# VHH binders against Phototropic-responsive NPH3 family protein NPY3 (NPY3): the designs that were tried, part 7

Target 1, 272 residues: Phototropic-responsive NPH3 family protein NPY3 (NPY3), of Arabidopsis thaliana (Mouse-ear cress) (q9fn09r205to476)
Amino acid sequence: DWWVEDLAELSIDLFKRVVSTIRRKGGVLPEVIGEALEVYAAKRIPGFMIQNDDNDDEEDVMEQRSLLETLVSMLPSEKQSVSCGFLIKLLKSSVSFECGEEERKELSRRIGEKLEEANVGDLLIRAPEGGETVYDIDIVETLIDEFVTQTEKRDELDCSDDINDSSKANVAKLIDGYLAEISRIETNLSTTKFITIAEKVSTFPRQSHDGVYRAIDMFLKQHPGITKSEKKSSSKLMDCRKLSPEACAHAVQNERLPLRVVVQILFFEQVR

## First folded at step 24 (VHH)

Design x4 (from u2 with H35Y)
Fold by ESMFold2, last read:
Structure x4 (fold): chain B 272 residues (1-272), chain A 118 residues (1-118)
Amino acid sequence: as target 1 above (272 residues)
Amino acid sequence: EVQLLESGGGEVQPGGSLRLSCAASGFTFSKYWIYWYRQAPGKQREWVSTIYEGDSTRYAESVKGRFTISRDNAKNTLYLQMSSLRAEDTAVYYCARETWDAGEMDVWGQGTLVTVKP
């Protein structure tokens, strides 16, 4: 929008005052307020959009924390006002600049409301320094937990099963893609963590488990040093009866799978 | 016979836009994870973008915010909308599908050339 770029030139105090006035007067859609916030964040937060080289500047954590907390406080409550991707970027920055737990909790709640709209790329979040993993897997677990909590609440309110099932199905596909990708790039991903995440969405509706198979196969391929027990535990995540003929054809020749799983696939194909 | 065929390449000015298409045949398009790669002359192919089942996406940092991957499963067609093109985007662009062997591509298109003029 024509004025959002101009507002991004303002100090945070002035920006807050102008936006608050615009909201009070009315006549501006929440989506436009969300756009203004996103443009402001992209311009003023080092490394937020990675279009400039600001994120290596070692700026004062306190100053950036205050800016981020102000932006989070200004988020319109309307679900459609901001994208899930923007919310995830705010969460990433909030961790980096050590914002308070209430801001992170609110961001996680908002992301959970829209998790089916996230992309795999959004979930590949760098871990804080000093961690055992390059990527922050715990933050993704939190986002999934928020989604699960909120879908359970909607089930209690007798919401349409079609809407809730569609969201769950989309999140299941998202997490299949995430698990495959994090397995490929995170050498320190434990079997326990892989299984924990996969189990959070294991009961969600899927017409096939082909995506689960792809995630398991990637995990096994990239982590060949895991124990036989771990390999077996990971392979139990898929329901062999829900594999497509194409996936079954590959799986029965897949030397990464435990022999028992291959036999189970062959058995189920015999009884179909 | 499994086939991928790219089209839509051409010459553009810096800052310009192009939309690439990749027509697929011989497989159930919606069940596969599909990729765009590119290769500048004399260089190795590099990953550009991925679309997963359910249409979730991922992008290389060099193209994020400028390129958009999408697909139309009814038409068996993958798209790459490229905007704000730069000289370093000059390459032959390929679509590829991931086989059932995780992380491996078994089908590649012939490629379509994108040239961003100086």
Scores: ipSAE 0.725, ipTM 0.891, lowest interface PAE 1.2, mean pLDDT 86
Fold by OpenDDE, last read:
Structure x4 (fold): chain B 272 residues (1-272), chain A 118 residues (1-118)
Amino acid sequence: as target 1 above (272 residues)
Amino acid sequence: EVQLLESGGGEVQPGGSLRLSCAASGFTFSKYWIYWYRQAPGKQREWVSTIYEGDSTRYAESVKGRFTISRDNAKNTLYLQMSSLRAEDTAVYYCARETWDAGEMDVWGQGTLVTVKP
């Protein structure tokens, strides 16, 4: 809609007033409102589309924070009103601008409702400068928790077990990819954090545990100094019986895995 | 035989679009993580994009918002849709399969040249 672009030229205060008026009058779909917000954000928030480490002056950061918080407050309540990608961008910016906890929680909740639509790249959210990690891993934990919460709510409302299982399976694959990447990128990732995230999706229905294996192997590869106990604990995240033949073939030769796990894999292969 | 074969490269003007393809053969395409890399003349090979199992994706910062990785499992083909091309995007583009050894690529295509120039 042509008017969406025009709205993006307005100050945040005027934009808010206009959108509020439109909503009050009715007749505009929530999706259109969502689109307007997205277009506005893309135009008015620096680095929204492309995260630039531009050291903005403290004053600029406060302004951006306020703008972002305003946009979050304007989000339509309908689940389909905004895309998961847009929400994730908002969340990334909210972390960068150090927005309030309530806004971050709201965004996390909304993303949790749509987590199966997210990409691995979306979950790589930069932490504020000065932290132990470059990426905020805790926020991903929060997103998964929200997903679980929302899924449980749906189950109570709808007997469609199949849809939820599919969603869970997709989220599991997503998190497997994330775990592999974060293991590769974050050399300071603790075993505890890795396991904590992995455990959140460990019970999700999966056709195979190949993704989990990849994540574990990446973690072990990038963390050669971890203890035997930690190796054991990490390896417990996968069910050896659910590995593909290709994964099994590699795993039995993988010196990074505990011997017990290797033996288990060999045993199950023989029984197949 | 396990093979990846890139195609679709060519010359394009700045701001233009190009779609690359990577045809896979000899393995179950949908089960693997597939990568795009590129190498500009005189520069090191750099990661461009990844598609994971379940078709989740990741992009290098330099191509975010401009490039889209996708795949058609029925056709065993990986794609890279490139838009808003820049001179700095000039490179040989490679697709690669990640093996079960974490982070290691075991299959590479021959590459396809993309040249962005006026």
Scores: ipSAE 0.920, ipTM 0.968, lowest interface PAE 0.4, mean pLDDT 93
Fold by ESMFold2, fold request of step 25:
Structure x4 (fold): chain B 272 residues (1-272), chain A 118 residues (1-118)
Amino acid sequence: as target 1 above (272 residues)
Amino acid sequence: EVQLLESGGGEVQPGGSLRLSCAASGFTFSKYWIYWYRQAPGKQREWVSTIYEGDSTRYAESVKGRFTISRDNAKNTLYLQMSSLRAEDTAVYYCARETWDAGEMDVWGQGTLVTVKP
């Protein structure tokens, strides 16, 4: 809608008043309100399209924090009103501008509602300056926990089984890609952290475990100093019965894998 | 035989758009993680974008928001929609398939040249 571009020129106080009036009168879909918020954020929040932490001016941080908190407060509650990518950008900005814990928790909850719509790139969120890792892995754990919590509630109600299974499958593939990327990038990624994340989605449906294998192999390749026990624990994440023939062929030659895993793959190929 | 063939390169003005295609043959395209890379003359080849199983994506910072990777599994074709093109986007663009050895590419296309005029 053409009016959303015009509204992005307004001060935040006037923007809030105009949008609130539009919502009160009705007749505008939540998706249009979400679009207005996204356009406004893109024009008014420095670095919104790309996460950064280079703003060290306390006045700027406080002003941008207030702006961001206002936008978060204005998010329509309807799931379809905003994209997952937009919510993740708001979360990234909330870290940069030091928004309150309540705003971050609400964003995490909203992202969890639609995590299957995220991309691997969305989950690569820069860690705070001075942290031990390049990317903030704990924030991604929180997002996955929110997704798991919400899907468990839907499972208990026995609602939307087909939609839940599709969402779980998509998140499993998303996390396989994410784990491969943080394994490639983070030289100090602990085995415990890798396994903890992978286990959150380990029982989700997958057509194959080739993606899990790729993530495990990347982890082993980039962390050769881990113990034999850690290699065994990491390798248990995949179900060897669900590997494609191509993945099996590579895995049986893969010296990074524990011998036990190689033997299991060979055994399953004999009974197939 | 496993092959990748890029097409769709050409000349564009700054700010213009172009859509690259990469046709795959000899393997199950949808089950692989597929990459776009580019190489300007005299420079090192650099990563541009990845599409994972399930069509999740990742982009290099320099192209984020301007390029979109996608694929059509029925046609075994990968796409790179490029918009807001800049002079620094001038390069030969390659598609590549990740091998089973994590992080390594075993199949490369011949490349397609994109030229953004000064």
Scores: ipSAE 0.764, ipTM 0.908, lowest interface PAE 1.0, mean pLDDT 87
Fold by OpenDDE, fold request of step 25:
Structure x4 (fold): chain B 272 residues (1-272), chain A 118 residues (1-118)
Amino acid sequence: as target 1 above (272 residues)
Amino acid sequence: EVQLLESGGGEVQPGGSLRLSCAASGFTFSKYWIYWYRQAPGKQREWVSTIYEGDSTRYAESVKGRFTISRDNAKNTLYLQMSSLRAEDTAVYYCARETWDAGEMDVWGQGTLVTVKP
């Protein structure tokens, strides 16, 4: 819509007033409002589309924070009004600009409702500057928790179990990919944190644990100094019975895995 | 035989678009994580994009918003839709399969050349 682009030229205050007026009058779909917000964000928030490490002065950051918080407050309540991608971008920016907890919670909640639509790249959210980690891993935990919460709510409303299972399966695959990547990238990832995240999806219905295996192997590869106990604990995240033949073939030769796990894999492979 | 074969490379003007394909054979395509890499002249090979199981994706910062990785499991084909191409995108593009050894690529295509020039 041509008017959406025009709105993006307005100051945030005027933009808010106009959008509020439009909403009050009715006749405009929530999706269109969402689109207007997204276009505005893309235009008015530096680095919104592409994260830049540009060190803005403190005053600029405050302004951007305020802008972002305003946009978050303007989000339509309807679930389909905005894309998961837009929400994730907002969340990333909210972390960067150190937005309020309420805004972050709201974004996390909304993302949780759509977590199956997220990509591995989306979950790599940079931590605030000065932190011990490059990426905010805790926020991913929050997103998963929100997903679980929302799924449970749907179940209570007698939504089809099948849809939820499919969603869970997709989220599990997503998190497997994330775990692999974060293990590779984040050198300070603790065994406890890895396991904590993995455990959140470990009970999700999955036909294959190949993704989990990949994540575990990556973690072990990047953490050669972990204890035997930690190796064991990490390896327990996967069900050896749910590994594909191809995965099994590699796993039995994987020197990073505990011997017990290798033996288990061999055993189950033989009984197939 | 396990094989990856890239195609679709060519010459394109800045701002143009190009779609690369990577045909896979000899393995269950949908179970693997598949990557795009590129190597510019005189430079090291760099990661471009990944598609994971379930078709979740990740992109290098340099191509975010411009490139789209996707796959058709029925056709055993990986795609890279490139838009808003820049001179710096000039490279030989490779698809690669990640093995079960974490982070290791065991199968590479021969590559397809993309040249972005006026």
Scores: ipSAE 0.917, ipTM 0.967, lowest interface PAE 0.4, mean pLDDT 93

Design x4 (from u2 with H35Y)
Fold by ESMFold2, last read:
Structure x4 (fold): chain B 272 residues (1-272), chain A 118 residues (1-118)
Amino acid sequence: as target 1 above (272 residues)
Amino acid sequence: EVQLLESGGGEVQPGGSLRLSCAASGFTFSKYWIYWYRQAPGKQREWVSTIYEGDSTRYAESVKGRFTISRDNAKNTLYLQMSSLRAEDTAVYYCARETWDAGEMDVWGQGTLVTVKP
């Protein structure tokens, strides 16, 4: 811990040599190695903590790319060695500096292992200037796909796993918040894109569908020009039977919802 | 009866720290998305931070890395830990609850003043 700040002053080649030597000798926890990498990245990669894309010099970009690829290669394999937030910052930087496909795939795999630890803010990754969207949504789709793939394989091997269900529940809540935020900001967010993302986690356990309702309502509110068919398709993402009484009370008065959805809510309230 | 009550504001030197609290009553705290906003003199109220169901978070770029939002659902209390304070952080800070109408706040606290000395 004491030495991590001092090591951040070293050139990347010397840093790598020192860290490799420390790892070879043993006696240092992977978490400490992860801390050293994080401190180094924060000090040496411009804009790492806040992501800054205003680079003028192609040679500077190439130097940062090489530095970043070296740091990724040094990541300890142990899951607990680095935080999900740090991995996402590395992924953000890897896109900005155009790192290779293999580095991006490995980062995505590692993020997928612990996506439930991410915050909505972590997933709001700025798209490059000149694009039509504020945020890069495709990267997030990839992360969700990786999580889904990994949980499906765990389900096949361990048919019952409380940790696996808890992770799925947390990711479902995370994605509800994420969908609400991109719906608020992205005027060009298509109904197809919204539904595609939501469906990836639609079977995950949720205590209620109130979060799904909030995401759907934000989408409908910020995209009033979508068709009746699109409103219908979006509204099917929630199970009206799983709405809380408070959510139902609001939904029944919500003019943004298709009439058939309001009727379904009223029907289930009568049964309740 | 649904209420939010902020506390913890005061004067602080540049680079200093403060912890704001927001006590909530009259609702199931863990099921709502809760926000910190601030309003500097002569400015519009601006978003600072959000905590979602499941305690996932988001921060305005101007405070990222310096402010931390958290909550304790058992104590029905929201927190904003502020560090590395700057003159531009001087404002009245409000906590707010998002209503069921997406993006709208229906409950606001009275505000607590944070003054960062020049």
Scores: ipSAE 0.739, ipTM 0.897, lowest interface PAE 1.1, mean pLDDT 87
Fold by ESMFold2, look of step 24:
Structure x4 (fold): chain B 272 residues (1-272), chain A 118 residues (1-118)
Amino acid sequence: as target 1 above (272 residues)
Amino acid sequence: EVQLLESGGGEVQPGGSLRLSCAASGFTFSKYWIYWYRQAPGKQREWVSTIYEGDSTRYAESVKGRFTISRDNAKNTLYLQMSSLRAEDTAVYYCARETWDAGEMDVWGQGTLVTVKP
């Protein structure tokens, strides 16, 4: 679409006027409007694509906050008009520029509607300075909670279960990868936090629990100082009967796992 | 036998594009988390990108927006689409799969050389 790059040259006031007029008159697909917003954000919001520009100027922060709030207000309501990745970048920026709670809540709701489209990289959101972790894990918990809430509403409203199950399966795989990555990076990741996140998607359909096993093994490997009770609690997240033969072969030799878990795996392998 | 074979490397001008391929054999490609790494002469091997089971992705900051990892499970092939190439992207590129021992790679390709002319 030829006009989206040209519109990104406009001031925010002119951009808003042009986009609002286009939407009022119709004839342009919401996805094209979403693209225009994304191109504009990428050009005009510092660090939007790269996420590494420093914003120390107090007036610059206020200007960027206003710009960001305007872009959020312009988001088309149609679910498919904007990508999940774009919404997450807007959320990251909204935290950095201290946008109002209403804007952040709306972004979180929209992200929750399509969380299955996110990538692990999207969920690795830098924490504010002075925090105990490199990445903001609480914000990801919020996004998962929004997804869970919305899928429960769909289940109650007689929506298609095939679409809902596919979405849940994709999110389960996404969260397995996310848990592995934060386990690798975060020296202060508590067993309670790991389990809390994993349990949010524990009932979602999975062909196997191999991904859960990988996340648990990374957690155990990177946190060798946790207690035997904590190892047992985290290992309960996987159903040993749902491990593939390949995962089972590794798990029975895995000295990081509690002995009782290894014995259970061996027992079920011999019985079947 | 479990194998990974990279191809598609070559010389390119700054700002150019290349598409690397990694053909996999001997295992169920879609079950594994697969990685691209690169190693410039005299440097340590460094992570470039990852693709997870559900085709979710992650990228090193130095390549975000320029590189795209993907795979075709029907062809058992991993791809790295490289755009806006820079001199610092010159390296031997490797694909690797993560073993069941978390964070460890057990199968590496032979590598394919990408040279971005100065």
Scores: ipSAE 0.762, ipTM 0.908, lowest interface PAE 1.0, mean pLDDT 87
Fold by OpenDDE, last read:
Structure x4 (fold): chain B 272 residues (1-272), chain A 118 residues (1-118)
Amino acid sequence: as target 1 above (272 residues)
Amino acid sequence: EVQLLESGGGEVQPGGSLRLSCAASGFTFSKYWIYWYRQAPGKQREWVSTIYEGDSTRYAESVKGRFTISRDNAKNTLYLQMSSLRAEDTAVYYCARETWDAGEMDVWGQGTLVTVKP
């Protein structure tokens, strides 16, 4: 809509007032409001679409923080009013601009409701400078927690078990990919953190544990100095019975895996 | 035989669009993580995009918002939709399959040339 672009030219205060008025009058779909917010964010938030490291002015950061917090407060309540991608962008910016905890929580909650729509790239959220890690891994944990919470709520409302299972399966695949990537990229990823995240989705219904295997193998590959105990603990995340023949073929030759796991795989292969 | 075959390369003007295809054969396509790489003249091969199991995706920063990776499992075909092409996107584009050895590619296509020039 042409008016959406026009609104993006307004100051944040005026934009807020106009949008509020539009909402009050009714007749505009929440999705359109969401679109207006997204267009505004893209235009007014530096690095929103493309992360630029150039935000050196503290005053600018404060202004951007305020702007972002305002936009978050303006999000329609309807789940389908905004895309998961937009929410993730807001979350990334919220971390970058050091927005308040409430805004981050709200964004995390909303993302959690639609986590199956996220991509692996979306979950690679940069941590503020000066931290132990380049990426904020804790925020991903939070997103998964929110997803679980929302799923449980749906179950209580007698929503179809099938939909929830599909969603869980998709999220499991997503997190498998994420774990593999974060293991590859983040050299400071601890075994404990890896396991903690993986455990959150370990009970999700999955037809295959190939993704988990990939994640584990990547982690082990990037952490050659971990203890036998840590190897054992990380390897317990996968069910050897749910590995594809191709994965099994590799796993039995994988020197990074504990011997016990290899033996288990061999055993199950014999029983097939 | 396990094989990947790229197609769809060509010459395009800056700002233009192009869609690359990668046809897979000889393996269960949907189970693998598939990558796009590119190599510009005189430069090293660089990662462009990844599609994971379940079709989640990741992109290099240089192509975010412009490129879209997707796949059709029924056709065993990987795609790269490129838009807003720039001169710096000129390269031979390769699709690659990640093996079960984490982070290692075991199957590569021959590549398809994309040239972005006025």
Scores: ipSAE 0.919, ipTM 0.968, lowest interface PAE 0.4, mean pLDDT 93
Fold by ESMFold2, last read:
Structure x4 (fold): chain B 272 residues (1-272), chain A 118 residues (1-118)
Amino acid sequence: as target 1 above (272 residues)
Amino acid sequence: EVQLLESGGGEVQPGGSLRLSCAASGFTFSKYWIYWYRQAPGKQREWVSTIYEGDSTRYAESVKGRFTISRDNAKNTLYLQMSSLRAEDTAVYYCARETWDAGEMDVWGQGTLVTVKP
């Protein structure tokens, strides 16, 4: 819709007025309103497409905060109206411009409703200056917790179906990829943090534990200074019986794994 | 025998679009993490995009918003849809499969040349 691009030229006050009028009159799908918001944000919020934390002007920060809070207030409530990626970009900006607690909580809730639609790249969020890590891992933990909470509520309502299990399976794969990437980058990633994140999705359905193995192997490879106890604890995250034949073949030769795990894999292969 | 074969390269004008394909044989695409890389003349090979099991994605900053990685598991084929092409996108594009040793690639395609006219 090219009228969407024309609206992005308006001041935020005029944009809000026009969008509010369109919503009041009806006849426009929530997805079109979401598109208008996304195009507006991309054009009018500096650095929206690229996470950036270098704004030094107090007045400019306050203006951008107000703009962002207005856009968040305009989000249609319908899940399909905006993408998960767009919501995550709004969350990144809300941290950078120090938006209020309510806006951040609402964004986290919305992201949690559709976390299975996120990409690994969406979750790689730069940490604030002065932190020990390159990426903000705590914010991702919050998003996973929101997803877990919301799926548990759906299960309680006796509305369990294949859609809920499919969402859990997709999130499990997403988190396997995420854990592999932060393990590759973060020299300060603790064994406790790795396990805490992995355990949030450990009961979710998976066709195999190959993704879990890849994440564990990356963690062990990039953190060789951890103790034998820590290696044992992280390796327990995978069920060796759920590894594919290809993963098993590699794992039995993998010197990074605890001997006990290698013996378990060999035992299962011999018994079959 | 495990093989990857890229195709779809060619010459395009600046701002144009192109779709690359990577056909896999000898293994099941859907179970592996698959990558696009590129190498411009005189430069080192550069990561472009990744698709994980479950079809989650990641992109290099230089191509984000312009390139889309996807795959068709029924055809055992990976795609890279390229739009808003620039002269600096000129390179040989390769697909690659991550091995079981974390972070290492064990299978590479032959490459397909993309030339964006000046």
Scores: ipSAE 0.731, ipTM 0.889, lowest interface PAE 1.1, mean pLDDT 87

